# VH-VL binders against p38162, part 2

Target 1, 196 residues: p38162
Amino acid sequence: MVDNRRTFTAPQSLLETNLTFPNDEPSLTTITVTRERCVDPSLIDSFLRFLRHGSDDIIRQKLNNYRKGSINGKNKCKEFLKQELYPNWQIRNNIISFCEKEAAEMKNETDQQCGNNKKTTAEPLIDARIDPYAARERAEKQEAQYKDWTKVTEWVANNRKIEQILTSTTEGILRQNCEQNNDYLKEFTQFCKDNS

## First folded at step 1 (VH-VL)

Design u4 (framework fv_ustekinumab)
Fold by ESMFold2-Fast, scan of step 1:
Structure u4 (fold): chain C 196 residues (1-196), chain A 121 residues (1-121), chain B 107 residues (1-107)
Amino acid sequence: as target 1 above (196 residues)
Amino acid sequence: EVQLVQSGAEVKKPGESLKISCKGSGYSFTSYWLGWVRQMPGKGLDWIGIIYPGDSDTRYSPSFQGQVTMSVDKSITTAYLQWNSLKASDTAMYYCAREGYDILTGYFDYWGQGTLVTVSS
Amino acid sequence: DIQMTQSPSSLSASVGDRVTITCRASQGISSWLAWYQQKPEKAPKSLIYAASSLQSGVPSRFSGSGSGTDFTLTISSLQPEDFATYYCQQYNSYPLTFGQGTKLEIK
């Protein structure tokens, strides 16, 4: 197939909650992620905001409900992590990873295209005609071929930073309301291995 | 430091009521779930249930639901296991145990010494 | 209910031996397994939680491994005080369930 794609569905726990968002954001509970959507990430951004709002942004409310035992009873923090938080984190990280892999493929494809063109004609143009405008134009054209790759790579970096900030904040709240000395990131890593 | 001290052995007749105790010390009593485990003579371990002393929330094993009642008195850091009407089949060692305080909780990290309950006519 | 089956039900060993006890769950329990040691007429003592995490104060000769349905407790060099009954316990789902126990006896 020419284009890779993967469909993601929000965790069951979010489908049971009515979340309110600004009118500009679509109500997405499922998204098909493609290379084109990584390049123009408006729909992916809306889906990630939905996931983040339904978990990390309201984590204190979630923990309070679990801690009262009206929903899950025993070891409320453990059940919350297994049933809601870790599934949510896994989906978000998988979406970001999909676009990261697409960016790597885009770079390889662009490198091949630029390498093939350069092999044929690039060197004589610079050597034979020291034309500042032609040299600048060539550099700009080469840079333009990497525009989409640059956009996706920057989007991935930005969302990795957002995830790190959210995860660190959430971990702090978990330490205050659950177990102070637990390594939640290590637990999440194991959760991902068990559910891959 | 952490210690669970249980009440002494009991000898009862069928139909009598009984309340045994488990006193916690050396930790924040209201921050940990407390479990009860039965061990019949010469047999293995059977989980009865758990109680959260902070709000008295309980969870029972289906095989013990309606047969026993768990409760706590936070002022004296003590948990209780109670029968309204004992049966000969209730003869066993009863352990209280603290649920480990970790993300991987659900296991018991500290145990009381046990209370032997003998029910005979 | 998740059924926990231990093997063997009993074994005889000598001081210095490497001893292995196994525990099998009737369905997947990830790493939510604990091991306990019980000496005659005494309360159980926690040895291992999360399948492989050693409880504070437990000698390093004890180790646990496994995930999913198959789990192992190993004593690398058996000591006289290790002769006891060992129980596994799953805490993946309710009700909490224990294995039937493995009695470790002097050979």
Scores: ipSAE 0.007, ipTM 0.467, lowest interface PAE 11.1, mean pLDDT 82

Design u5 (framework fv_ustekinumab)
Fold by ESMFold2-Fast, scan of step 1:
Structure u5 (fold): chain C 196 residues (1-196), chain A 118 residues (1-118), chain B 107 residues (1-107)
Amino acid sequence: as target 1 above (196 residues)
Amino acid sequence: EVQLVQSGAEVKKPGESLKISCKGSGYSFTSYWLGWVRQMPGKGLDWIGIIYPGDSDTRYSPSFQGQVTMSVDKSITTAYLQWNSLKASDTAMYYCARGYDFWAFDIWGQGTLVTVSS
Amino acid sequence: DIQMTQSPSSLSASVGDRVTITCRASQGISSWLAWYQQKPEKAPKSLIYAASSLQSGVPSRFSGSGSGTDFTLTISSLQPEDFATYYCQQYNSYPLTFGQGTKLEIK
């Protein structure tokens, strides 16, 4: 009986590259994401930075690598997307989605506790007129849970915005260097359905 | 700051060997193709070849295949262009340049003037 | 081999003029075309890649257009520092090939 957790490993293609970070940040190749880590996202932030740095931040370098030894480099764009970029995007989106789902569960749990008389299995009601100390302790616990929910929700919203900016920029580069008339975001959505 | 710095001018006699260099800095040297371009006096640009420093994979122009050798030393982020036996017709300015957006060249070295005369 | 032909081979213009240089490929090269500027006794400078993408630090008066076989470099309002030789280069197929150059000189 354990809390929800999920382990994520960076794509093999990324693990095989020697990446240099501007500030000599240590790279994390594997992370176990838990509710506690969604609330304190320092390790998740480091892992997402590693994934982003090894993909979208160096997209032109990656595309150049997929054209080496080839007369027609456009033949390699599809392989790059399937083998490196889309798996990387999928892992990042799955991490954010895990924390989003945890946030929703946190809110549901807190809302149930604030329900006055809804469930037959609910904890005994605390009457502040009878026991003010116990009522205060309970209120502080509930406030802490809502603060955690707010933190995770804001973190998710922020990272969704970062992903939208990064994927939009990368799509522009792909249109210039691969198929101009291809909808890469739609193709990525199909990739996720095929590889879920 | 990304830059390519080339070795100094050379004056040689026909039949002599020569090796010129191009040192990269400010970027991941092993992650970009490096090209060599010849410019004969008063003439335009001629592509010699490209080398990928990460694995020393090379592509030569047919006009230069067997005439020159490209190589790299990853430990000092330096590329080389070498002749076993120079000819008067090798007299030219030689540029190195970084491949960007595949094989468009974005950063160029300052050039190495090679003069071959008796 | 893909042959790159520039026109004109030379052009005389005045400061403030709109200047157009063309480059034609003997075969279709999609948008795999770069433009370079070279001043006397200096290394070439990258201006444009992917036919229309302006290189970082290049003034906005420079623009590129075209796809397939016909490409154009435009300088919207010529400045004194723009007098130079301009080269196009295809990077669609090996061997990589340059145009013969267009010399832009003071009228």
Scores: ipSAE 0.006, ipTM 0.460, lowest interface PAE 11.5, mean pLDDT 84

Design u6 (framework fv_ustekinumab)
Fold by ESMFold2-Fast, scan of step 1:
Structure u6 (fold): chain C 196 residues (1-196), chain A 121 residues (1-121), chain B 107 residues (1-107)
Amino acid sequence: as target 1 above (196 residues)
Amino acid sequence: EVQLVQSGAEVKKPGESLKISCKGSGYSFTSYWLGWVRQMPGKGLDWIGIIYPGDSDTRYSPSFQGQVTMSVDKSITTAYLQWNSLKASDTAMYYCARDRYYGSGSYLDYWGQGTLVTVSS
Amino acid sequence: DIQMTQSPSSLSASVGDRVTITCRASQGISSWLAWYQQKPEKAPKSLIYAASSLQSGVPSRFSGSGSGTDFTLTISSLQPEDFATYYCQQYNSYPLTFGQGTKLEIK
């Protein structure tokens, strides 16, 4: 079993605004993500909610504030993207990717444990006809070993879909209030390459 | 516990309209796509299409495009499959299923119990 | 459209047997294949996705393998509750397509 940890800090723009969640929930400015926290994602969920609230959920307000400071709103849109939105998207993607990689490692580890039994060809396997109690107990134990992997994999898939929806909605707003013909997703991909 | 509960069996005449339902519970309804699958008596499974409840975006199988309409009412976490004019060939079991979107594709992870639609004169 | 072909269409087996069902795609689908189990007059149940990943709650006696065009579902020690029809489904491209089904019957 590998023990992986990574600490994530909210973008500077959010730290400066000292945002609160809807319903005045406490804000998390940093989180240490571990395999255990991917399995029980309550703290990760709170941190992602904080990141999403401070960017995509209030994007119209953010863009309006940037427009107030310029004659050409498109220049300020570019600053908003580089300084606030893209860093926020990048950290959210990195958190989800961390848990995705942990899930893959969990599956590989469990497969290796189960594979040791399946690969033994020189020795008889437990036969349900010979010993149904041992066969059933082994099957139940193996099923339980994949539970955490399944849980993390479902969480990752769900959050990837949430990100896709948020990103698509935000891109629509950007096209209405900034450059209509810009590919913001492509620009974000380039931002990630330039900043990693 | 994830559950998809479908409306009861329907017996209709050709030319009649019909709207069947699928109610989701135990999960975030707008975080997953919802698919529809047809199974004619004694036959295999035919994919109809999928709908995203958050914005009603749809993707239909070419075989079903224009034959049926998928819709949702997210306030009651319910999806619908609708026919304007039923045909005898629409007689089948109809399943709804949660679509676990997995990157470039999707598969159906939880299924409703099915709605039997019988169309005869 | 991607055509999915299962083999055999039906087979008879006894409790405790190792059962293998195959599925072939008309073109490469990478690992984007799911397996479903359907009992008479019941809705299908998801067993496996991404060719080899077990759905939550599925017994470990079920396993999937393969990539590209050739895929296999294996039941290592058949139980009475496993007699059912099994379907493969590709999700590499739209429209999603199912195999014709393999009926597993008691011998």
Scores: ipSAE 0.000, ipTM 0.429, lowest interface PAE 13.9, mean pLDDT 81

## First folded at step 5 (VH-VL; framework fv_oberotatug)

Design k7
Fold by ESMFold2-Fast, scan of step 5:
Structure k7 (fold): chain C 196 residues (1-196), chain A 124 residues (1-124), chain B 107 residues (1-107)
Amino acid sequence: as target 1 above (196 residues)
Amino acid sequence: EVQLVESGGGLVKPGGSLRLSCAASGFTFSNAWMSWVRQAPGKGLEWVGRIKSKTDGGTTDYAAPVQGRFTISRDDSKNTLYLQMNSLKTEDTAVYYCTTESYYDILTGYFDYWGQGTLVTVSS
Amino acid sequence: DVQMTQSPSSLSASVGDRVTITCRASQSISSYLSWYQQRPGKAPNLLIYAASSLQSGVPSRFSGSGSGTDFTLTISTLQPEDFATYYCQQSYDYPWTFGQGTKVEIK
């Protein structure tokens, strides 16, 4: 399975929704995620922010409509979750997972280039006592080759933390406005399995 | 093979206490969500409560008739589920089943594995 | 609480019969419904989950259908081991609730 680039499209429900706050950042309907964009994630960050803003901020307004009539409100909440919210959460996770996979491939490629994956052959050693300049030069060159991998790995870790905080916060709102005793994270995890 | 073995049932007077145990084997107990379901003699099934895995918060949920009187706990080091029953009433007379609650296959809490049950009789 | 009502409460059938058991929810529960079989003196056994998904190891003569408020369990060709009590259960909302049971008896 080789996936050098992948195009993601925002859910239709989000594209048809006016955000309550002015947002002068570009509102992208689609984004093509590539390794280069994982390394310089400005565009991905804008797209994730757009998805997060629409899913978090508009939820309270949408849920208020579903609360009219207690039984009917709960049923409509389930429809909203499956048709709008969970697809939004899944696309965000898939974008982060794409960059995580790219980071793993970058490390593997860099390891091969530097010979770190070779067990039976040793590269020539540079003795710093004999040539300290050559030793420093090689160390700097190797560090530079891993710079992009480190950058993407940090970005992935940071965005996983952001997703955890956001989904936990949204779950609290759902418990207050929909089913009080339902496990929304459990449902979302199963939704991802069913749609993967 | 998944096995659940309940123990601790018996005869107890109204107002008394009893602790049920469920020994689990054949799966990774620490990752499993566990429930208790009871059945009064000649009657239908009634969900008592559940406990989530530690990784999912280890929280408990109870049916209204037992809330405040029953406590579900687990000891992952011993692969054992517990039901502490206090202030027992004659209405609590039932066979108590230990069950696993499926987390992964659907968006619902269904009970895929069951123990053989242990009888609790509350009478004077 | 979501109330689950089964019909009929009991039925008499012969081996080879097609048996249909109905379960009705007091409110829409989407597809959050499971079916269990309990033979006399035994623990319940899961037959169907998510309204229509057959549990591994369960014979293909068992099938489930329905969504929303009305659900059906069908046994296409009743076998001797199928004389048992059947329960539906909703997992749409806490507390989890079961139907009162349908006893399938020998005619």
Scores: ipSAE 0.000, ipTM 0.434, lowest interface PAE 18.6, mean pLDDT 79

